# VHH binders against p49116, part 32

Target 1, 238 residues: p49116
Amino acid sequence: EGPLLSDTHVTFKLTMPSPMPEYLNVHYICESASRLLFLSMHWARSIPAFQALGQDCNTSLVRACWNELFTLGLAQCAQVMSLSTILAAIVNHLQNSIQEDKLSGDRIKQVMEHIWKLQEFCNSMAKLDIDGYEYAYLKAIVLFSPDHPGLTSTSQIEKFQEKAQMELQDYVQKTYSEDTYRLARILVRLPALRLMSSNITEELFFTGLIGNVSIDSIIPYILKMETAEYNGQITGAS
Key: E = the ipSAE of ESMFold2; O = the ipSAE of OpenDDE; V2 = 0.75 times the mean of E and O plus 0.25 times the DockQ between their complexes.

## First folded at step 1 (VHH)

Design qC6 (framework vhh_7qbe_3)
Fold by ESMFold2-Fast, scan of step 1:
Structure qC6 (fold): chain B 238 residues (1-238), chain A 118 residues (1-118)
Amino acid sequence: as target 1 above (238 residues)
Amino acid sequence: QLQLVESGGGLVQAGGSLRLSCTASGSDYAMGWFRQGPGKEREFVASISSSGGYTYYADSVKGRFTISRDNAKNTLYLQMNSLKSEDTAVYYCAASFRDLYKGPSDYWGKGTRVTVSS
């Protein structure tokens, strides 16, 4: 009963660390990415359907799809983050590393392929002029993916995904009534998200996390944060 | 090369408190505490971002332990309250700061022993 998402789930406002340094460093990139990851997980946990699946299922779903949610968030917040500037700096560093023989050619190739895939994805979303409602439903389709290994309640997850797809269709048909093929153009962008390496995303954006602790290991803690605690994290408050 | 020096470990009665400190020879690192109890694997306790804006806690210590840092002094703190016998462990300070294209770097202190008596 009722829609899967409400107007409150469309609001997705990233607050960047201030001030932006004159030259980018690993600390600034990691803090910026962490804020986006926190915002993405807080968005997911605010959905009543997500809450209804229970803590263990919630953790499993987010562990399986955090890279897809994060990449959609990068596309949605690309302008606020100055993502093109960040990626250009990374590419320039890689080119210099090739000249100085500091990294293996195979590793450089893997990282460059990931950056190109990320740029292609973000550019395709920008070209389509995806709006806030469309991003909310795309994130919901990704979140409620029933096909990840180890999931319980897969039939319920599939029903939530189908509901997200139906509500996206209704929205697009009503809002962009003269563009008959818009929904198809949007949906064919989603498979590319599963080709993105979560390990390379961690290396590019989440350098500075403690030890060998991965995003996967901190997800349960982020999902359990109280609203006040979470608000402190995303604003950088004490 | 980064060096981490822990202090503040010792003996304490159940229900008591201790503050652990870790002094780093450098700055701009994300930092945290791990522990290893008798017959157990090393487990995560708490971490704090380089800026101090983000903190993470293990469920077993949430509400009892507080992680904080003083970046001017390059010092990490763990305030441990309402200590239980289960908190008995060697506590390790850890720091991570990676050159993006050189692979992960992981720095560990030698550990400080905390013993909680019944």
Scores: ipSAE 0.000, ipTM 0.127, lowest interface PAE 18.7, mean pLDDT 81

Design qC7 (framework vhh_7qbe_3)
Fold by ESMFold2-Fast, scan of step 1:
Structure qC7 (fold): chain B 238 residues (1-238), chain A 118 residues (1-118)
Amino acid sequence: as target 1 above (238 residues)
Amino acid sequence: QLQLVESGGGLVQAGGSLRLSCTASGSDYAMGWFRQGPGKEREFVASISSSGGYTYYADSVKGRFTISRDNAKNTLYLQMNSLKSEDTAVYYCAAGRPFWESKTYDVWGKGTRVTVSS
């Protein structure tokens, strides 16, 4: 049959908007996040196993897991994005909103807790020094999750997830043979992704892109894009 | 405070074309067009990112409508071609705002009426 992922699926290169502004603003943050989201969906579309499930199943899978894929992408691309600087800029805006009494304290608390959870996740992945192969397989495990409500072909999805898990195990055992418990440390990080609110992620990173349209409503549109149209969206051609 | 002013609505015959404009007091936000027909709920038509690099369309208008923006003029456009009676609605300009800038995420214009005659 061959492996679930090829070397081309290990490559995950985010191209940031340029030029870098002197001070981070909403436009730059949302454009950066949008590029990462598009890159993540293009990555999923390129997997033969994913294509084999068919359009309706592909849409349902991505709708269910886009926030998990996006968060893994944030962790993987944290350095190229200067994610810590982006999150600090958001926190600064929130602190100014507190001083000006523009937002409720409860809302600010919810968002600050979400930012803290995101920082903790990214820090844990950085401490584990997750490599490109490990990220590719973690994304595949998340993508091929058979346990989301309303899915069809759940048996086939589960088989692809199991294949991803076995290939990750083989990779880790061969590459990090000296660290017997590395795989366990990596896998126990995944449940934290399910605790992240997709609504708060959307509000933090995507309001400047989508306005009043949800990510869930956009996903079918992006997945149906032809490659040329998709590339135009990524580059922001100008 | 962000203000949205719409123009370009009117009466047009089926198969015709019409261009709507929305002038904003700022251009740092994603913007879009929504519509509400008689006795119907407000529905999405098209959206464009703050940079203009990303566009999205409702299936009912894809291939017929084109959204664009001129950030130097703080103006959003909707070019409407091959109009149908079903396109009759009040068209609203909207801007998305991140919640950390305001207590209201979305800012709406007052609407412009489009009537397509058979």
Scores: ipSAE 0.011, ipTM 0.362, lowest interface PAE 9.5, mean pLDDT 83

Design qC8 (framework vhh_7qbe_3; at its last look DockQ between E and O 0.04; V2 from the best seeds 0.00; counts 0 for: pae E 13.4 > 2, grease 24.5 > 24.2, placed apart)
Fold by ESMFold2-Fast, scan of step 1:
Structure qC8 (fold): chain B 238 residues (1-238), chain A 119 residues (1-119)
Amino acid sequence: as target 1 above (238 residues)
Amino acid sequence: QLQLVESGGGLVQAGGSLRLSCTASGSDYAMGWFRQGPGKEREFVASISSSGGYTYYADSVKGRFTISRDNAKNTLYLQMNSLKSEDTAVYYCAAKSPEQLWRYLTDYWGKGTRVTVSS
């Protein structure tokens, strides 16, 4: 019966590539983003309830929600990543690309709108001062979403999501007892994650992957990695 | 302007091995291999990050193919083992410019090298 998440699932520590370059480039951005993606998927893999659903369901869930998990990770790790600096560099590059006729105006507009949505989300989470326990449970709520098309075991997924919601409620009520509506303020932020394009996230942060390689295509590979191989990818050891 | 030159293709029996090479005229590119078989669309095979720290493979080649690079020589490799008739294709080296944030605007392609796997 135990809790859905243990104290080990609250720990979420991103190790950034060093040193940070004077001028940001696609290599640094992609390596940083890849480390966060791998950390997020390893986090999901470590949850006993997630493991209990089986490999096929695990792959389907992560394929459906990786962008939401990644975006929550960006918000949680925004300071460690210097995310505002990364986004400012991207915006500057987009403005220069307009002047050089390298990118269509419509595409630039779509990317800029995505960046503004991302900044607004991260700012809202920072203003709410979301703690590590709250982030862990928000990620669990997103991961155990039963409403994605094509899922099997939807009743079991829904029960895990309900358990995540109940445990988050218990935590918030005990820790922030003076703030009666804190949970509601946190939960109303989650629908915004579904409005962010996974294709644009992939272009912004994972452009170092080549050609038709999508995050969707590599998810089964990441989820099947042995611990040693996974640690090598996170540390960039090889 | 980046130039990519592939080599190492040829005729090999099923179960055999080949190593493909791709030499780039520049450095610091994320790189990979694609292939196009008879009557098929071009498909992803494997990729490697500019640092070499991250590698990705298509399900059809996992456990049989290994991608690697030698950054000092600006050379990309694809070691192909346990070849099947389904692996018959023209193999293309591809690279993404590190100066660009979006893949579709900066992809570079080689001319390809033919691999034929006979029964």
Scores: ipSAE 0.011, ipTM 0.259, lowest interface PAE 9.4, mean pLDDT 83
Fold by OpenDDE, second read of step 2:
Structure qC8 (fold): chain B 238 residues (1-238), chain A 119 residues (1-119)
Amino acid sequence: as target 1 above (238 residues)
Amino acid sequence: QLQLVESGGGLVQAGGSLRLSCTASGSDYAMGWFRQGPGKEREFVASISSSGGYTYYADSVKGRFTISRDNAKNTLYLQMNSLKSEDTAVYYCAAKSPEQLWRYLTDYWGKGTRVTVSS
């Protein structure tokens, strides 16, 4: 068996909508988020080990971890996305709902805390100066998590996760040989992903597009979509 | 296929008010209003989540326009107050398909209703 990831899986290039509007409207934000979501899903799909699990298991895995993958993607693409600006815009837009008494005080607090957590996580990743390889392996570790309920082939998933972890370890030892505890510093960031609500993430980034339709429900369609078709769509095709 | 039908447009004096309506053949879509003025490109005006819990406005209409919806009636509304000549446009009702998140453009459009604000 070859490595879990290849150099082709390290590339994670997000194409932002163009042109950037004068103000970040809900459409721009949602589209940007959607592109990241699609990129993340298609990245997962490009992994041979992922493909080997079958369609049903693949769907279940992505449903379980899409928020974590998305969040890692936000961190990785934070600069390209101008994430801080996006988050500020989201807060600004949220003011409308607040003023219209559409949200409870408790819900507002939850949302604001979530935004803080997102920003903090991304900042922490930036401080660690996580590179493309490390992100790829972290995403793989998150993707191949066997501890989600309702999964099939958990033994195989666990093996893939272990393989991802081992490859990450080897990479870090090779690339950052003078930083003995780098691996540990990186891995201890992963629990923060589990503290974030997928529902709130969905509301913040996707409410303007999908309404009551959940990301969970559209994941199968995303996974079935051809990458070429997606790329064509973002360039104005169809 | 979702069908959208706008109504409520007309002639109004500056400072006046209008209420637009859009009837949808389906529910559970995020919906919004766009407008296209003379010689201008179509622009975003307002949007509302399917649940109605979240509203978004263009800066140019904030504080003046209010978007709302009645899901029981499958109707979207746009209350337009303090209208200005710059608000003169054809207003379009729009809905986004959840299956095409990566697209900026909405998937469903009404035929539009004309709003003319006289000075």
Scores: ipSAE 0.156, ipTM 0.613, lowest interface PAE 2.0, mean pLDDT 88
Fold by ESMFold2, look of step 3:
Structure qC8 (fold): chain B 238 residues (1-238), chain A 119 residues (1-119)
Amino acid sequence: as target 1 above (238 residues)
Amino acid sequence: QLQLVESGGGLVQAGGSLRLSCTASGSDYAMGWFRQGPGKEREFVASISSSGGYTYYADSVKGRFTISRDNAKNTLYLQMNSLKSEDTAVYYCAAKSPEQLWRYLTDYWGKGTRVTVSS
């Protein structure tokens, strides 16, 4: 009943913390990531189909897919965030930690593999020149995924995902009519998102304070926030 | 492995000041202060990076408390100004091991030092 997304859902403007520090630091990285997370959650909860699923289903969906939405956001905003520079700073820190025996070798391997997968994903999306409409539909496809365990209303979720796929197909055929395989090339990037560890994403991007609360535990409260509070978190207003 | 020893707690009048200290072995840990009031959960107060370059504060203490460290003495400080009765708590020194990426809450805790703010 009507289109799944409106033009409001295509707009995805990330505003970076100000002032930009002379040297990247954990505070800047965490604030930048927090803004992207809240922007992504605001995006998801503004979708009428998402609102129609009900509060418990909304919480379950976002808990299952927040890392995929966040990773798509990283790819979409990689230039604005200077993501390559952020990841290089993290790698340098990890290499120093190896030299000083500060981190276990197995954990460091896991984190380095994750960083390489993330960089490869972002590079592949940049090479495809994914536009804002395509990102919005890709985010909708991962949001309305019926494959996650423990979901209710899975047939309704599947119908919304099918609708997102159909609208993406129509958009790509209209806008990129000379590129016969663009849709297929875009969609085959999605399985890589399932390989991203939410645990490692939290460690890379959300370790600004001793005693951080896990993203999974705060999802219900983020989804219930007033729009004004949301916008404060997205822009860092203070 | 790491041992943390707090000192400097005591009784102070509302509006007064107090400085807490925590001695640690080594200076390559991010460190912080937590507190637990009567019948309440332990809550975050402030933290500081291992180099001392970055500090973070709970909203309830921002502008009143200052965290600092002296890496030559392996000592963490909390300067507490404009104290309120709500600041009455046992204050714990805490450290986060650099061996773990920051998905663990806190690896090491001190025994705590009691701060009582009288009206």
Scores: ipSAE 0.000, ipTM 0.159, lowest interface PAE 13.4, mean pLDDT 80
ESMFold2 (binder alone), look of step 3: mean pLDDT 83; pTM 0.851
OpenDDE, look of step 3: ipSAE 0.026; ipTM 0.368

Design qC9 (framework vhh_7qbe_3)
Fold by ESMFold2-Fast, scan of step 1:
Structure qC9 (fold): chain B 238 residues (1-238), chain A 117 residues (1-117)
Amino acid sequence: as target 1 above (238 residues)
Amino acid sequence: QLQLVESGGGLVQAGGSLRLSCTASGSDYAMGWFRQGPGKEREFVASISSSGGYTYYADSVKGRFTISRDNAKNTLYLQMNSLKSEDTAVYYCARLGKWYSDTPDYWGKGTRVTVSS
């Protein structure tokens, strides 16, 4: 009966493509986002409780929550990614697209609202000064969500989520003992993740996805990768 | 500015191989291959990131086709192995890289691949 997460699961080190271009382009953004996605999937796969659920359940869980995991990763890695600069570049591109009449104003508005929600989420996490342990447990709570349609082993998933919640509570109460309401302030941030559209996240960060190809199609492949393949994706080695 | 030119199409027997090429002047964009068979809609085949570090494949071609690029030569490749009659199509090179669209912004004119049984 060990802890759900070990100290190794607190370490979340994103390696950015280098050098950073003088002017941000869609491919630098896509490669950066892909590295974060692969790192997030590798992180999830390294959890013994996750492995114990089996490949089919693992695939279903990640398909249901990848956008929430990715968004938490964006918040956690915002400084490493220079996320504010990336979002500014995307906004600039969208403004140029409006002026050139390449997109409907309604679609651009939806995308801009998504960017504003993302900025608000990342800013709220920064203001709360969420630490590495807190991020690890928030990701675990999101990963082990028993309420997604079509899941099997929902009782096991719920037990792992409850374990994540209890370990987060224990950590926060011991580490931030003087701040009685910190845990509540952190947990009320989570519902905002489910208001974020996975389709818009794909459009903003994963420009190589077209036609019938989606993150959902790629997830089973990523989860079945050998360790060397994962390392190649997260470091850019070929 | 950008012009996509495909080559390498032709007639091949089932089980054979072909390598398609696409040249793109001065492009530093994610690129992809699409195909359209007789009486079918255009479908995704494979894509590759600007650096070549990330590749994605349609399930129907996974394990048989390999996408690659040589940025020094501004050339994109599709190595097609173990060809089947259902691979018969016009193959299109395409530039990807619009943040707000799931469709390519530039298309080549296509190269025809015919696989005989």
Scores: ipSAE 0.000, ipTM 0.175, lowest interface PAE 10.6, mean pLDDT 82

Design qD (framework vhh_7qbe_3)
Fold by ESMFold2-Fast, scan of step 1:
Structure qD (fold): chain B 238 residues (1-238), chain A 120 residues (1-120)
Amino acid sequence: as target 1 above (238 residues)
Amino acid sequence: QLQLVESGGGLVQAGGSLRLSCTASGFSYWMGWFRQGPGKEREFVASISSSGDSTYYADSVKGRFTISRDNAKNTLYLQMNSLKSEDTAVYYCAADLYGRSEFPTQYDYWGKGTRVTVSS
């Protein structure tokens, strides 16, 4: 039996909307985030182990973990996205909303705490210099989570997660042999992803979705997209 | 664009203490202190995460310097104790939205520096 991930699954290239506007707006932020989400779902679809679980299980897994995959993607693509600039724009908007009494103080506090948690996560990953192989396996570990409610094939999912963990360990031990505790430092970062609110992520990055569409509602559609249609969505090509 | 203004530098005797401040014109994410001594390259001193929960120090200053921040005031601090003549340098405040706290090239915003002179 071969490895869970191949070299093709390590490649994760985000194409940003162009040009970047002089002043950031909800549309640009939403389009950028949508491209990352689409890329993340396409990445999951390309894994043979994921395909083997079947369509219903695939949909359930992605619905449960999309926020974790998205957050890992934000960390991995932070420079390409100019994520720091996007978050600074959101913070500035929130500070102005406080002055105008448009949002409750409690809601603003929740959103600010979410932004700080996201920044700390991305900074931790950048500080560790997480490479493409490590990101691919971390995404696989969160994707193949057997502990989501209503999930079928939990034994098979758990075996795929364990395989991802073993392959990550082998990679890190061989590639970073001088850093005995690197794997432990990487893995201890993952619990923070479970504390990230998917509702707040959706509010921050996907408010520009047309027609009051939720991420939950589009997941089955994205997972069923033909390759050509998917590439059109993530690159803007027609 | 973030503007960073350092203050608190001056002349102090060896074994003394000094507190540096850096005021930012807006919210800052990762912040750090760097210094450049006479005839030396700019070196990392300390960094602090946006929440203040994560701090990192250069080995030469561990146990003597403490980095802290007050986000309500957009202000970064460096408390310097047990100062040595080797601590004589221009101290720079730096801020980056993302990047690595130990790498000066990863910081996007820099102050103009405040001079610290430690007499032996």
Scores: ipSAE 0.000, ipTM 0.120, lowest interface PAE 16.6, mean pLDDT 82

Design qD1 (framework vhh_7qbe_3)
Fold by ESMFold2-Fast, scan of step 1:
Structure qD1 (fold): chain B 238 residues (1-238), chain A 119 residues (1-119)
Amino acid sequence: as target 1 above (238 residues)
Amino acid sequence: QLQLVESGGGLVQAGGSLRLSCTASGFSYWMGWFRQGPGKEREFVASISSSGDSTYYADSVKGRFTISRDNAKNTLYLQMNSLKSEDTAVYYCAAGSLDEFLRKYTDYWGKGTRVTVSS
């Protein structure tokens, strides 16, 4: 009956760690990525439709799509993060690792291919000049994906995804009325998100995390965090 | 600059119980426990939210350990039941945001308290 998303769900403000280091390191990259991940999880949890699915479904759904949400967040926050500079630093590190024989050439090739796919995705979104409303609905379409293996309540998830698609279409047609093909150009970008490996995303952005704790293992904790803890993670308060 | 002091470690027989405490010089939104056994890497044990309502446990300790906190005393607790020889380790307290805790290099680590579980 009501809209799936409200204006509060369009607001997506990433606060970066401060001060910025003179030279980028794995700790700065990891903290920046963690803040974006927590902001993305807090965003998802704030949606009434998401809450209505229940805790177990919410956990399973976010475990299935966190990499897609995170990648959309990288594209949306690329300027705030100076993402191009972060990726350049990672590339330089990988090239040095080839010269020192510290990593397998096959693994480095896989990681470089992932970086190129990520750059291509972010560049495509930037060229389309995707706005805050469009990002919010794209994230909702990704979040309410009924086709991940092992999900329950798939009919309800599908209904929320269809509602997100309808509201995005209405928004684009009203706001960009003279650009007949804009919605199609936006939607054809989404399948690329599923081709990007969550394991490689973890290696690139979360390598500073302590071992034996994966993103998958911390998702239930993040989703149960209280408002004060969410605010602390997003703003960088200790 | 936050100071953390662990206590409560000692010798205990397998199947026994111990309660660890960590007193902080100030409030933190997040607190938790890590441990490091002889010749092993540091591993996550348990964490707790600011109110105490949200907790997360490593699979190896689930059902045996309970984390809690007393914010009035700035004190974190770990109740360890049904102790096993594999639980022998130095136990470290950490405080901060969750990402600071999960990172290897945090300024808010205690010096640790040793727990030895005899067979």
Scores: ipSAE 0.000, ipTM 0.183, lowest interface PAE 14.1, mean pLDDT 81

Design qD10 (framework vhh_7qbe_3)
Fold by ESMFold2-Fast, scan of step 1:
Structure qD10 (fold): chain B 238 residues (1-238), chain A 118 residues (1-118)
Amino acid sequence: as target 1 above (238 residues)
Amino acid sequence: QLQLVESGGGLVQAGGSLRLSCTASGFSYWMGWFRQGPGKEREFVASISSSGDSTYYADSVKGRFTISRDNAKNTLYLQMNSLKSEDTAVYYCATGLRYDFSKEYDYWGKGTRVTVSS
């Protein structure tokens, strides 16, 4: 039995729409986010263990964890995306909405708290200097979560998650041998991903894509796309 | 269900210009134009991303046709310049999740006819 992930699964390169507009708009944000979402789903689909679980299980797993995978992708690609600039523009828009009474104060507070949690997560990952191998295994741990309601094949999913955890441990112990507590510091970041609302993520990043449909409804179609179609979506611009 | 309605087709003389429109009942990520001429299979013409920043064209129309969109109006446009008799076709609007639409995408319009004389 070989490793859960191959070196090809470590490569995670986001191609951004070019150029970034002078004034950030919903369309640029949505296209950038869509490319990252497609890249994340293509990454998941390429894992042999994931394929082995079958179509129904694959759909259920991705529906349950897409927000966690997407958030890990935002952290990994934060510099390429200029994520801090995007979030600052959103915050500025929300501050103006408060002053003009266009949105309820409770809703704005909820969205602002989500943005704060996202910024804290991305900052913590940056401070830890998480590398490509570590991101790949963290995504695998999130993807192979056996504890989502309604899942079948939970014993096999748990086996793959445990394999991901063991391979991450082996990697960190060999690569960062002088930092005894690095693995613990990395793993304690994961629970925060489940506290982030998928509905708020959709509102912030996918308004232009999913205004009339949810991401949950499009996941089966994205997972069914051929590899060339995924590549076209994530690199198609220019 | 998402509905697409094409308009703007008609009779135009070779060398002339025509602008096609496609209005969607809701937002879609990628939008594109396809055409089917007499005795030919349906072929790709142009596509545009949700932001409008990414466009793709068939080699036969590059430099002559321009695809654009107005997301405030949920409307896709195709500006056709320097029209040739070979451009005679029924033009179809499509939506999907990729820039090069396939038969598998469910959202297509009924088409608008373009006839180029001469």
Scores: ipSAE 0.000, ipTM 0.156, lowest interface PAE 14.4, mean pLDDT 81

Design qD11 (framework vhh_7qbe_3)
Fold by ESMFold2-Fast, scan of step 1:
Structure qD11 (fold): chain B 238 residues (1-238), chain A 118 residues (1-118)
Amino acid sequence: as target 1 above (238 residues)
Amino acid sequence: QLQLVESGGGLVQAGGSLRLSCTASGFSYWMGWFRQGPGKEREFVASISSSGDSTYYADSVKGRFTISRDNAKNTLYLQMNSLKSEDTAVYYCAAQDFLRYGSSEDVWGKGTRVTVSS
């Protein structure tokens, strides 16, 4: 039985491409985002409860929630990534594109609104001083979501989500014992993740992907990747 | 596994001050102070978040005690001011081992004795 997560699941260390270029470009942003995405999928793969659901269910869950996991990862790794600098570079590129009539004004407004929502989310998490344990359990709560369309093992998924919620509650009550409303303040942040468009996240962070493939299409391959191949991707080494 | 060592306890007159220290063998996300008076159960005193920005106190010590930490030194502090005879206790440093969570699985130090005389 034991806890849903161990200390190995609390550790979440992103290694950035080095050195950071003087002026950010789409290849650097895509490489950085890809490393975070691969780290997030490897994190999910390492959870025994996740493994126990089986390959088909694992693929369906990650396809449904990758954008939520990725956004939580952006918030958790915002300092390591210099996320504010990356977002500023994206905004500059979008403003230049509208001046050159290369993109529609309506699309740019939609993308700018997405960037604002992302900044607000990351700022709210920073203000709450979310720790590594809290991030691990928030990721587990979104991973084990039983309410995505097309899932077949919903009862078991719901049990794992309930376990994640219970263990987060126990942790917060023990660690922040005098802050009665901390758990509520943390949990009310989660619905905002579902308002984030996965298509816009893909366009902002993954436009440099070779072959212009969708994230949805590569998820099954990443989840089946052997440890050596995975380590090559996450570190950028050949 | 984390090891905790408390220091700074001693005899002090009522109205005086003491500063307790707790040195950990490694970093911990959660750290706090508990105390146990003669013939009493262990009670919560104060806790501090990983960054040091959020602090929590028992009502009996609020306004008199200040908890802080130095993450570069893996050291936790408790500044005790306006001490009362009721503050007489063995003070224990506690840390949540990131391999465990829950009160029975927390890492505890051996304690440091504080005696407040009139």
Scores: ipSAE 0.000, ipTM 0.096, lowest interface PAE 20.9, mean pLDDT 80

